# VHH binders against Mechanosensory abnormality protein 6 (mec-6), part 23

Target 1, 343 residues: Mechanosensory abnormality protein 6 (mec-6), of Caenorhabditis elegans (o01811)
Amino acid sequence: DLNKRVYNHTPGPCRVLTDNYKGTAGMTYVESQKRVYITLGYGRAHDLKTKTGIAFYKTNRTDGRSQQEMYDLIEMTINWNGYEYKKEFIPTGIDSYSSSNGRVLLYVINAHPNHQCIHFFQIVESSKLNHRKAICDPSFSSLQDIAVVGPDRLFVTNMAAFGRGWAQILEFSLQTGQGAVYYYDGSKLSTAASSLIAPTGIGYDAKRRILYVGSMIRESIFAYKVAKDTTLELLYEMMLLTSPIGVFVESKTGDIWIAAHPVIHESAWHYTHPENQNIHSPSQILRIRIQEEGNSWVTTEPYANDGATISASSSVVFTDEQMLIGSSFGRLLHCDLTHSYIT
Below, E stands for the ipSAE of ESMFold2; O stands for the ipSAE of OpenDDE; V2 stands for 0.75 times the mean of E and O plus 0.25 times the DockQ between their complexes.

## First folded at step 11 (VHH; framework vhh_nb_b201)

Design m02 (at its last look DockQ between E and O 0.08; V2 from the best seeds 0.00; counts 0 for: pae E 11.9 > 2, grease 27.7 > 24.2, placed apart)
Fold by ESMFold2, look of step 11:
Formats: structure tokens, sequence, C-alpha cells
Structure m02 (fold): chain B 343 residues (1-343), chain A 119 residues (1-119)
């Protein structure tokens, strides 16, 4: 892996949507609103000076907006309703649920080192969030990502038993399998899968009832069947030969988009020194189309960068022939898909 | 089958205190956020306080520091302790069960209890 090289390519023209935050780590697409919600400021969890918050990008290119407005990122105002720990909010993993009434609920992981929680929001007045509750369980040591399967019903990944430091490095080196997927059923939290090796990104295909969980160290995606009682049964493993960090599932096709780190030691240096602009981690986006469950799938690579344009890609959304790429400590990219790499 | 029943309202002098109770039945009480709203004649119903299933509390700015919401899951009851009452607190107070599916966040309401604060 010391000699691994990344050959840059894009699916079409790309542009930077924002450089104003140290981190655009998580994204979710809300089809009913035609919006991508983005979490901002993950770098604060690594002592970088940055604002934190949640914003959205409007995906409808034909809604009459001017060229100057087309790529605007609109920040959300959060009504915390008296929540005492609002200053300890560093949002990262995010997912949503659209109700039959047209209302949208957002579920956000707080990655603050001393306040790892899942925050529940209700979207109001177009650009406002009302905070409903937080779940802050003692087992939350390294929360990474979240997948919603119903109203207030969700899965979350916890990557490791140790949140940071030498103990976590040893844990990964020995592959002790101390990661887990937790399930919240609307009232209580339980363990849905245990003994996992560095689970990271998570995505849900509602039509097929399949939950995809990335393993950073195994360089694989695990596919789980989600039973009607929401228990998980492992179906198969897709070996990627690259470290998956973010997972996005297209609701209409079931295609799986992966934000990945192809050179893991460069990613490790970037996470250790996020302030150093000379330390890059390559960014890779994969698209997987399942042809026969468990037996065959087609993998394409719509985007790759050696880290100069965007380092440490952590999330991806595809919709309306547009692709957005988020990163752990850096900028948010937008690309138009004008090439046939993915069709 | 789902029922919310308020009690504890009445007439009180400014600066006084009241404690409202709301008994719940017909659903798994411990799984739901519960809230208090109030409505004065000729005004819109306004948010007062909510309490999560995990006992996190939230208050409107107009009552913070004076009112305390609490719950007893063993008795399926939510409470509102109202201290330092003012004439502008005069209203019908409603207990409500929260749903995350609506703008107001509430889908079941009690019948209400009158609170009147005299100057």
Amino acid sequence: as target 1 above (343 residues)
Amino acid sequence: QVQLQESGGGLVQAGGSLRLSCAASGFTFSSYWMGWYRQAPGKEREFVATISSDSYTYYADSVKGRFTISRDNAKNTVYLQMNSLKPEDTAVYYCARETYLSYTGMDVWGQGTQVTVSS
C-alpha cells in the first residue's frame, strides 16, 4: 500500500460549494424537499477552529433561481428548546425520515469527544430545526454514521471500543472486533450487531430491506437483511479493496455509493494532522450496482482525487444527475454527471 | 382508549404557585415525549414545556426558571410545577402527547384545566 497511486478523474464538471468550514462530513438527501442536508464543522472534534452547524443545498436546477443563487448553501437555525449542552454540538453522521404529512425529521450524530449523542430534530419554517431530544448512552465511544428505517427508528455504527489514542490504534491492528451497530426502536437502545471490525458508513435500502455497513479495516461492505422485527441477518460481504467511510443508497435504483479512502496510511496522517495543508489523503467515490444478490455486482469509480482538490472524502450523495462529496476536515464538492462512467 | 386527564388548576394570587398533573392511559407512556401548552382567550395556543422519554426538559422563554416539568413513569403521570405566577400566565393549560410527525409535535390533547392568576 506504500506504492499505491490514485489517478484523478471526475464524472463531469466539479466546483467547490463551500470552503468556509473545517469539515462537511455528513450528508442526507430529502427527496420530498429536493434538498441535501450537510453537517458542518467536524474538524472541531480534532481541535480545528471552525463553526459547526447544518445547512442544505437545493438540488432542483429548474426552479427559476439565478446563476448566482444556483449553488447557494443555506444554513439552518437550531431552536434548542432549552437543551443545556448545545455548545457541545459537533454534527457529523446524518439521516432523515419524511412523514406522510410532508414533514421531515432529521437525526444527527454529535461527534463531540465528551458528548457523543444522537440528536433528534424536526424541520420547521423551511430553514429552522426544532430539537426534540438527545440519546447519550455510555456505550457510545466512537459513533460514526446513522441509517433511518422508520420514524424514530434507526441504526448507528460505533466504530471501536476506544474513542481515540494508542488503545484504538492497537484495537485496529489486532482486529479485535469491538465495533457494533446499535438499534433505537423509538424508546430504547439495543445492540443489533456486535463483534464488528471498524464499522463506519451505513446506508439502508428500504425497498429491499437491506442495511449496508462499511468496515474500514476489512475494506468491505457488509449487507444485512433487516427483518420485519428489525433484527439483522448477515447476507454477504462485498470486498472493495479500499476503506469505506460513507455509504449512500439511491432510493429509486438501490445503487450503492461509497466514499472511500484508498490509501489508509495517508488517511491516518491526515486525521492526525488535519491543520497541515501539505498532508493529503486521497478521495475516492465508488458506485455499486447489484446484479444478483450475494453473487455479482458491478463497481464503477465516478470520482478519484489524490487529495489535492479534496482530502479524506467521508460522504456522498447522488441525485438529479448531480453528485456531492463531503470531507472530514475540508471542502464540499459538487459535480455534474455528464460522462457515462456510471450508466 | 388513549386518554389524557389534567388536574390541579384553579385561582391563585400573583406570586403564588400551582402544580398541574396529567394522568395518561391507553398507550406506552414511557416511550413518548409529553408536553404542556396553554391558551388564553382570543390568543393562539402556545408552547409551555416538554419532557422527553429520557426526562430531558424544554421550556418556553416566558416560563423558564419559574416552571418545572417532570414525569413519573410508574404512575403514567406528567407534572407542571408553576412558581412565581403572573397575571399573564392566566390560560387553559393542556397536556399533550408528542408526535414527531407534525409541526406542533403533538397528536393527543387533554380537555384542559383553567389557571387564573389574580393581580
Scores: ipSAE 0.006, ipTM 0.180, lowest interface PAE 11.9, mean pLDDT 84
Fold by OpenDDE, look of step 11:
Structure m02 (fold): chain B 343 residues (1-343), chain A 119 residues (1-119)
Amino acid sequence: as target 1 above (343 residues)
Amino acid sequence: QVQLQESGGGLVQAGGSLRLSCAASGFTFSSYWMGWYRQAPGKEREFVATISSDSYTYYADSVKGRFTISRDNAKNTVYLQMNSLKPEDTAVYYCARETYLSYTGMDVWGQGTQVTVSS
């Protein structure tokens, strides 16, 4: 894709919400709270100096807040309950569970090179998290994203044998298929899918019981049927002609939103040189609507940027005619979708 | 067969205590959040408490500080210790298994056990 050009376009007005963190890598939407929870500071995993944590954005715009307050992120306070490695928390992938009784749980990937773990949090107050536990496993080498399918039941993608750097790039170039999807059933970890080529973003459609897994190198999304026993059956592969990084499933429609890297070699360069602000990677957001028959789809491109506004988009959330775009090492972008017709 | 069976209900005076038990069978108990619900006559079923596999607990405000949910994974049993009982606590108490997949909430219920608190 050396000659691939990205043309800038937006679905409506866009604005930068924050540029203070070296990364807004992961996001999850909690409908019951009208909040998007965002992981901060992924850049620390690549030796950038930045604060790490979890913040949230309120999606409700009619709560009497000032215009500035409407776009402010609120950082969560974490009660670590004596967790020994709290200082080595570098969050990236995140997802949530909402119970019918109002309980909200967050599940977060720690991207720290020495602590590739899944952390379990409970929201106990408006801006407070309690840490419950961390699940770690030697098979965790490059955890990317989480898809929750129940309380403490989740799928997680492991992208590659190598966690970062040129070794990882080489691994991708060779397409050795050392990626996997793991499943945690609330008590034990198992392999749900193996021999995958660079699995990245993952999202779950609860209505259809379909798990979507992005493949960065194959430039496609895999759709798996999730059985009642949580085993996966591959249904089909959707070619994207771009590298999916983040996957968001819109609960109401089942539409799949993809944060992608349309120029993979520039992305690779960006990830190997995140400290250099002159190096950027184009961003792309796709929307995929699955047709009624379930085996056809329509793909649109609500957003594209050459990297000047947002570099290497890594996550996306859509709700209430607004879109948030996260990036691994950079700013968080908010866009209003003013067009019902997306090209 | 997946099954939950409650026990321990009965008549108790206000201020008294009861301990409910729920025996689970037919599934991997240690992998599920387990909960208690109650339904009083003429009222909707309401959440009481839930407990994770690792014994993290969550309570309804109405029972917080009075009720304690616990579990023994080795015995496939979840408990509800009810202290300082009030007449308002009178209800059929149900044990339930929490799930998600296509639906959020509880997918398996016991038959219930009657708890009556007299004034």
Scores: ipSAE 0.849, ipTM 0.927, lowest interface PAE 0.6, mean pLDDT 93
ESMFold2 (binder alone), look of step 11: mean pLDDT 88; pTM 0.894

Design m03 (from k02 with S102E; at its last look DockQ between E and O 0.83; V2 from the best seeds 0.00; counts 0 for: pae E 2.7 > 2)
Fold by OpenDDE, look of step 11:
Structure m03 (fold): chain B 343 residues (1-343), chain A 120 residues (1-120)
Amino acid sequence: as target 1 above (343 residues)
Amino acid sequence: QVQLQESGGGLVQAGGSLRLSCAASGFTFSSYWMGWYRQAPGKEREFVATISSDSYTYYADSVKGRFTISRDNAKNTVYLQMNSLKPEDTAVYYCARETYLEGTTGMDVWGQGTQVTVSS
């Protein structure tokens, strides 16, 4: 993709919500609260000096907030309940569970090189989290994203044998298939899929029981049927011709939104030199609508940027004609979308 | 067959205590959040308490400080210790398994319930 050019376009007005964190890598939408929870400070995993944590954005625009307040992120306070490695928390992938009784749980990947774990949180107040536990495993080498399929039941992607750096780049170049999808059933960790080539974003359509797993190197999305016993059956592979990083499934429509790196070599350079502000990578958002018959789909591109506005998009959320775009080392972007554009 | 069976209900005076038990079978108990609900006559079923596989608990405001949910994974049993009972606590109490079933969150398996009556 050395000669691939990205043309800038937006689906509507876009704005930068924050540039204060070296990363807004992961997002999850909690419909019951009308909030998008965002992980902050992924850059620390690459030795950037930045604050880490979890914040949320309120998607409701009719709550009487001022114009500025509408776009403010609110940082969560975390009660770590004595967790000994709280200072080494570098959150990235995140997903959520909303119970019928009002309880909201967050599941977060810690990308710290020495403590790659899955952390379990409960929202206890409007801006407060209680840390419940962390699940760690020697097989966690490059955890990327989480897809919740029940309370404390989740799939996670492990992208590669190497966590970062040139070794990882080499691994990708060789396409050795060292990636995996792991499943945690609430008590035990197991391997749900193995021998994957650089699995990244993961999203779950609960209505259809379909798990979508992005492959960065294959430039495709794998669709798995999730059985009642949580075993995976590969249904089909969707070729994207771009590298998916983040995957979001819109619960109402089943549409798949993808944050992608359209120029992978520039992405690789950006990830190996995140401290250099002059190095950026193009961003791309795709929307995939699966047709009713289930064997065809329509792909659109709501957003593309050469990297000047947002570099190396890593996550996306769409709700209520709004789109948020996260990036691994940089800005969080908010865009307004018109219904006519989306349909 | 997936099954939940409640026990321990009965008649108790106001200020008294009861301990409910729910025996689970037919599924991996230790992998599920388990909860208690109650339904009083003429009222909707309401949430009481839930407990994670690792014994993290969550309570309705109406029972906080009075009720304690616990579990024994080895016995596939979830408990509800009810102290300082009030007449308003009179209801059929149900044990339930929490799930994420095809886009719906909540409880997918219910017991038959056990009657708790608190007299004035």
Scores: ipSAE 0.861, ipTM 0.934, lowest interface PAE 0.6, mean pLDDT 93
Fold by ESMFold2, look of step 11:
Structure m03 (fold): chain B 343 residues (1-343), chain A 120 residues (1-120)
Amino acid sequence: as target 1 above (343 residues)
Amino acid sequence: QVQLQESGGGLVQAGGSLRLSCAASGFTFSSYWMGWYRQAPGKEREFVATISSDSYTYYADSVKGRFTISRDNAKNTVYLQMNSLKPEDTAVYYCARETYLEGTTGMDVWGQGTQVTVSS
């Protein structure tokens, strides 16, 4: 039935953190700093007029800030160190690495149609990024998301053989399995998994050594064991019956948060006409709790919206009784969670 | 199988120089961040320097401008060039490999250490 309806609900009070960018697509939580870093301006990859950049939200509620300051975003200044293609930067997927000596690295996917790359940054001072290098490979056609498994050691998803346009639509309709997960080992890029159907969000549970990869068209999350030699062994598939776009793994519990599109044809409309503010795609956030045996799971839905408040949710972070929701073309939301959603 | 072996320590007068070496075996050296730490008697082990596979470096404030970390991926070796040595640099210096894959951040493999003594 193509007449699906999404019934709105929230896990508690919510507010808009920003509406100044066309897209707040990716987020990563840096526990050592109590900050969520957000990529801004994904809509520019779809020809929308917007600034691009990276900002952060401070999650610490007891740091002495006033109520007016508590929900501020702080934009990062990027020192490109002479990088030639800095104007071709449309950040989207993001993840981080924190060392015990205070070094924090950010790894950011560039979704620019003509400059698909992974950018390596170090956070310097409170709000500056130093660009270290970019990795660009001819196989990068539709990079979506990134999961860190060590300093400069990363898995990334490439959703399709074609990056956009009619060819990509045909590819998805045929379910040809032209997506991949690539692995960067600190010096060399290799294929970790191939023949995947529209891989999207990716998240790593370091305690269990499990890599979770979303498949937009299969409406599933695949769980892979990460071997010592970094090869991937498929463990199981979690069928969601909704299209996963972003994946966030809680480091303490291993719980999996999914930003998803429950009505795929409305999502397709929104992505093909992102400039039309009357076209919305529903936004859904799922929380998956793996049972202790790893053979079953329990799914709850902390957030759902028909697209009027936030359209096309693309990322989620949960920390400290707070949830942030990013979107492909629009707003960034923050919600406080009530007790029913924090246990 | 994974091993780190330091060498190059010794006794040096204040103001002098030493170069420490760390030979690595049993893993793909060129893919990892490598670091140096040091431990003075009665103190906890402290960070000195770290270097990425592509030679991006990070230093503790106490050694900036005096110490230089470098690597030779062909020889599977990381170096610490220590100049303008001071008596407070006296410590056992350890080489280490940085990882996250095993569910911890920080250094997962350590060398045996090499003694550096700076006389006044």
Scores: ipSAE 0.469, ipTM 0.795, lowest interface PAE 2.7, mean pLDDT 86
ESMFold2 (binder alone), look of step 11: mean pLDDT 87; pTM 0.881

Design m04 (from k02 with S52N; at its last look DockQ between E and O 0.78; V2 from the best seeds 0.00; counts 0 for: pae E 9.2 > 2)
Fold by OpenDDE, look of step 11:
Structure m04 (fold): chain B 343 residues (1-343), chain A 120 residues (1-120)
Amino acid sequence: as target 1 above (343 residues)
Amino acid sequence: QVQLQESGGGLVQAGGSLRLSCAASGFTFSSYWMGWYRQAPGKEREFVATINSDSYTYYADSVKGRFTISRDNAKNTVYLQMNSLKPEDTAVYYCARETYLSGTTGMDVWGQGTQVTVSS
């Protein structure tokens, strides 16, 4: 993709919500709260000096708050309950579970090189998280994203044998298929899929019981049927012609939103030199609508940027005619969408 | 077959105590959040308490400090210790399993319930 050019376009007005954190890598939408929870400071995993944590954005625009407040992120306070490695928390992938009784749980990947774990949180107050536990495993080498399929039941992607750096780049170049999807059933970790080439974003359509897994190197999304026993059956592969990083499934429509790197070599350079602000990677958002028959789909591109506004998009959330775009080392972007751009 | 069976209900005076049990079968009990609900006559079913495999608990405000949910994974049983019972606690108490796999954020398996009556 050396000659691939990205043309800038937006689905409506866009604005930068924050540029203070070296990373807004992961997002999850909690509909019951009208909040998007965002992981902050992924850059620390690449030795950037930045604060880490979890914040949320309120998607409701009619709550009487000022224009500035409307776009402000609110940082969560975490009660770690004596967790020993709380200082080494570098969050990235995140997903949530909303109980019918009002309980909201967050599941977060810690991308710390020495403590790659999945952390379990409960929202106990408006801006407070209670840490419940962390699960760690020697197989966790490059955890990327989480898809929740029940309370404390989740799929997680492990992208590669190497966690970062040139070794990882080499691994990708060789396409050795060292990626995997793991499943945690609430008590035990297992391998749900193996021999995958650089699995990244993951999203779950609960209505259809379909798990979508992005492959960065294959430039595709894999659709798996999730059986009642939570085993995976590959249904089909959707070619994207771009590298998916983040996957978001819109619960109402089943539409798949993809945060992608359209120019992978520039992305690779950006990830190996995140401290250099002059190095950019283009961003791209795709929307995939699966047709009723289930064997065809329509792909649109609501957003594309050469990297000047947002570099190397890594996550996306769409709700209520608005879109948030996260990036691994940089800005969080908010865009207003009109039906004409997403239909 | 997936099944939940409650026991331990009965008549108790205000201020008294009861311990409910729920025996589970037909699924991997230790992998599920288990909960208690109750339904009083003429009222909607309401959440009481839930517990995960690690014994992390969550309670309704109305029962906090009085009720304790616990579980024994080896026995596939979830318990509800009810202390300082009030007439308002009178209801049929149901045990339930929590799931999400098919898009339902709630309980997919219910017991038949056990009657708890608290007299004044």
Scores: ipSAE 0.819, ipTM 0.916, lowest interface PAE 0.6, mean pLDDT 93
Fold by ESMFold2, look of step 11:
Structure m04 (fold): chain B 343 residues (1-343), chain A 120 residues (1-120)
Amino acid sequence: as target 1 above (343 residues)
Amino acid sequence: QVQLQESGGGLVQAGGSLRLSCAASGFTFSSYWMGWYRQAPGKEREFVATINSDSYTYYADSVKGRFTISRDNAKNTVYLQMNSLKPEDTAVYYCARETYLSGTTGMDVWGQGTQVTVSS
């Protein structure tokens, strides 16, 4: 539907954490550290001038920092260990693994048009990343997002057969189903699901072993059971009537948070002209509470904006009554949640 | 049936060396992260070293530079080379496998342990 209206609202007071990068596209929460890690600079994949990198936000509001400091982002220093293609690093999709011995690992998609890879990092000291390896494969044409299911075990979404340009636009309009979910088992890459229509955000509910995969074009979330042998069984589809881009699953409740684009043609226009500050795509955040798995769920909308404050929301994290919203080409927002009926 | 069996423990003089082995069976060994932990009498079990599926290694501060973890995927075996041993290294050493499909973090399979005793 080309005639949608977005009604602006917030779950509480919001503020801009940064406006200094062209893109704050991906986020992951590391509960053991009380940090949200954010990928910066996705706009460089669309020819915008911007720095790229990874930073974190500290979610603990009572750790003795001043009010000025509590909203700071801390940029990570990357030790590339001689990796040959470090200059072609445009981080976007991100997820993490925390082990009982205190190790924290980050897994990051490189969205560079000519060097699409999955990068494996370890967090060392307080603000350094140690590069471990990269997985690059000829089938990677449009990597979008990662869901980690174990140490060095992950699913990734590849949205389309064509990485960008008119061929990709034609692919989406014909709905040819050239997207896939790939699985990396720690040594080999395989196809976990194929013939998908524009898969985007991906999130894993570890307690229920359910993998949620967004489809931008179908405006839906697909739920897959992850079997013991890591094969995927399609369970059901949740039709959202909005384009899911990012998926975040709360570890405690299993509630599903969605960063979505409610007006897909405005999103397409924004992605085509990301440099034009007069072109916006509405941003929407949904929260889905499962009542009966596969049969019923309740959807609320903690955030919506017509694009003036934040355009093209791409990721969301909720923790400790705080919500962060990332965007493909712009700002990172932080909101305090004060409306209990939304949370 | 997943099993881990340690061997190579014993009595050694301070400053000496030992090599521990952990034979694994019942799973695709090459795909898993493997680790060594130790437990001294009256203490909690503590981390010693971990090696991932592509042989990247991690060590506790107390053993770094003295201990080396390695793996032989053809023999389904993890090793711990312990050099410059000190009396405080005296403990039961356990081999462990990291959780594969985690709803929790940590190790999901443990060996029976092998005693290492370092005399003054």
Scores: ipSAE 0.006, ipTM 0.379, lowest interface PAE 9.2, mean pLDDT 85
ESMFold2 (binder alone), look of step 11: mean pLDDT 86; pTM 0.867

Design m05 (from k02 with S53R; at its last look DockQ between E and O 0.02; V2 from the best seeds 0.00; counts 0 for: pae E 10.8 > 2, placed apart)
Fold by OpenDDE, look of step 11:
Structure m05 (fold): chain B 343 residues (1-343), chain A 120 residues (1-120)
Amino acid sequence: as target 1 above (343 residues)
Amino acid sequence: QVQLQESGGGLVQAGGSLRLSCAASGFTFSSYWMGWYRQAPGKEREFVATISRDSYTYYADSVKGRFTISRDNAKNTVYLQMNSLKPEDTAVYYCARETYLSGTTGMDVWGQGTQVTVSS
């Protein structure tokens, strides 16, 4: 992809919501609350000085808020309940569970090099989280994203044997297939899929019981049928011709939104030099609609940017005709989708 | 057959205590979050408490500090200890199983309920 060029285009008006954090790596949408929860400060995992935490964006635009308030992020306060490593919390991948009883749980990957763990939170107030527990495992070397399939039941991607740096790049270049998808059933961890090449974003369609797993190096999305016993059966592979990083599944339509790096070598350079503001990587958002027959799909590109506005998109959420785009080391972008946008 | 059966309800004076039990059968009990709900006459069914597989508990504000949900996986039973009962706690109490993997994020199995009456 050395000669690949990215042409800027937007699905409607876009704006920067925040540039104060060196990273808005992960997002999850909680429909019952009309909130997008966003992980902040992934850059800290790469030795950037930045605040870390979790914030949310309110997607409801008709709640009487001022224009400024409408685009404000609200940081969550975390009650760590005595967790000893709270200072080493560098959140990245995030997903949520919403119970019919109003309970909302957040599941968050800690990207800290020494604490690759999954943290369990409960939302207890409007802007307050209680930390429940963290699960850690020696197999966690490069956790990327989470897909919740039930209360305390989740799939998580582990991208590579190496966590970061040139060693990781080499690993990717060699395509040694050291990635995996792990499953946590609420009590124990198991391997759901192994020998994967750089699995990244993951999303779950609960209606269809389909798990989508992005492969950064293969430039594809794998669709797995999740059996009742939580075993995975590969259904098909969708070639994207871009590197998927984040995966979001619309609950209503089943559409798959992908935050991607269209130029992988620039992405690699960006990730190895995140402190250099002059180095950026192009961003791309794809939307994939699976046809009713299940054996075909339509891919569109709602957004593309050469990196000047948003560098190395890592997450995406779509709801209520608006789109949020996160990035690993940079700003959070909000876009309105025009009515003329063809879905 | 998947089944939940409540017991332990009855008449109690205000300030008294009751312990409800819910016996589960027909499924792997330890694999599920379990919960209690209640429905008073003329009111909608409301959440009371839930317990995770690893015994993390969550309560409605109205019962916090008074009710305790627990479980015994060996007996396939979930309990609700109700202390300091009030007349407003009068309701039919239902045990429920929380589903997973499906497109619904709610309770998919319910018991028949047990009547709790708290007199003034």
Scores: ipSAE 0.843, ipTM 0.925, lowest interface PAE 0.6, mean pLDDT 93
Fold by ESMFold2, look of step 11:
Structure m05 (fold): chain B 343 residues (1-343), chain A 120 residues (1-120)
Amino acid sequence: as target 1 above (343 residues)
Amino acid sequence: QVQLQESGGGLVQAGGSLRLSCAASGFTFSSYWMGWYRQAPGKEREFVATISRDSYTYYADSVKGRFTISRDNAKNTVYLQMNSLKPEDTAVYYCARETYLSGTTGMDVWGQGTQVTVSS
């Protein structure tokens, strides 16, 4: 869709939470803490000079903070516990698990092109992470996103057989179906779905036991039923006609938020030349409310931008009438939702 | 059975060089990261170097610039070239295969080890 035009709009007032990193690619909401955790520095995986790290945003606006403090990001300190590859850490996809005993676990994809891993952390004190272990399986070539279904139990998307470069571009052009969803059961890694075409964002609706997996090239979300034995059964495909990159599922409603790239060739050019500030990729946020499983849903578009304010949106979180938008190589946005028909 | 066999250790003067080899069998060698670790008497086993499937290399700070890890996938062999050796490099050196877990805890197969002794 070479003539596709993006008309800018917002769900309410927006502001930049940070512009200090080349990438704010992944986010997860921890309801028990009223925090959104953000991964920082994805651009390093594409040879940009940037710091990497993990920070959080406090969503509780009635906790007595001043207006200036209300939008602060707080960077996490990582205790690596002797992990030897900490300098190779480029965090991107992220998800969390809150235990009934108050312990909060954080799971983060390392997108380093030569060291693809899933990192397991525990959140300790106010702003510390304790590294517990990493999984760096040889099959990990292009990890994108992660969905947690229990303590140390998770699904992860691997987008392509080739991690970058012309080989990956050829793979996508031929639609060879080399992507997969892997499942880690706490001890062993297995393949949960194979022969997928460019799987990207992944989100889990725990109450309905449905796993949503985006396909960048098919411009769709696939819905899988997650059986008790964690096998996946394809239920249906939601055609979006835009490339899904990030998926967020509201725990209360089951509504699905999608960070999407509506103009795929501009997105491809942006990813190829992330250093060039004249090359933008539009950013789009969709909200999908399921009316009847497999048969009907309502899609709204709370946010769209031609790329001038934020390029290549990669993640979204909605909570407490607030929306955060992360991007692959750029800034983090926060918007208040004031338009009733959007929420 | 997955096996790793080290060779090339011995006694060397400070400032000298040694080349360690690790022959692998029983698995698809080219699909795995391979590493070298060492253990001095009474100390914990520590990381020395690793090499990825695509021959990207990683080193402990204590050996960077002096040691070089390499691999030959046709021979199923990983090497550690150790130059400018110091007495503190004295240890048993182990070859290891990384599982899908990284770090010291992520090594699932170890060789028997080869002794390296650096005299002053």
Scores: ipSAE 0.006, ipTM 0.402, lowest interface PAE 10.8, mean pLDDT 86
ESMFold2 (binder alone), look of step 11: mean pLDDT 87; pTM 0.883

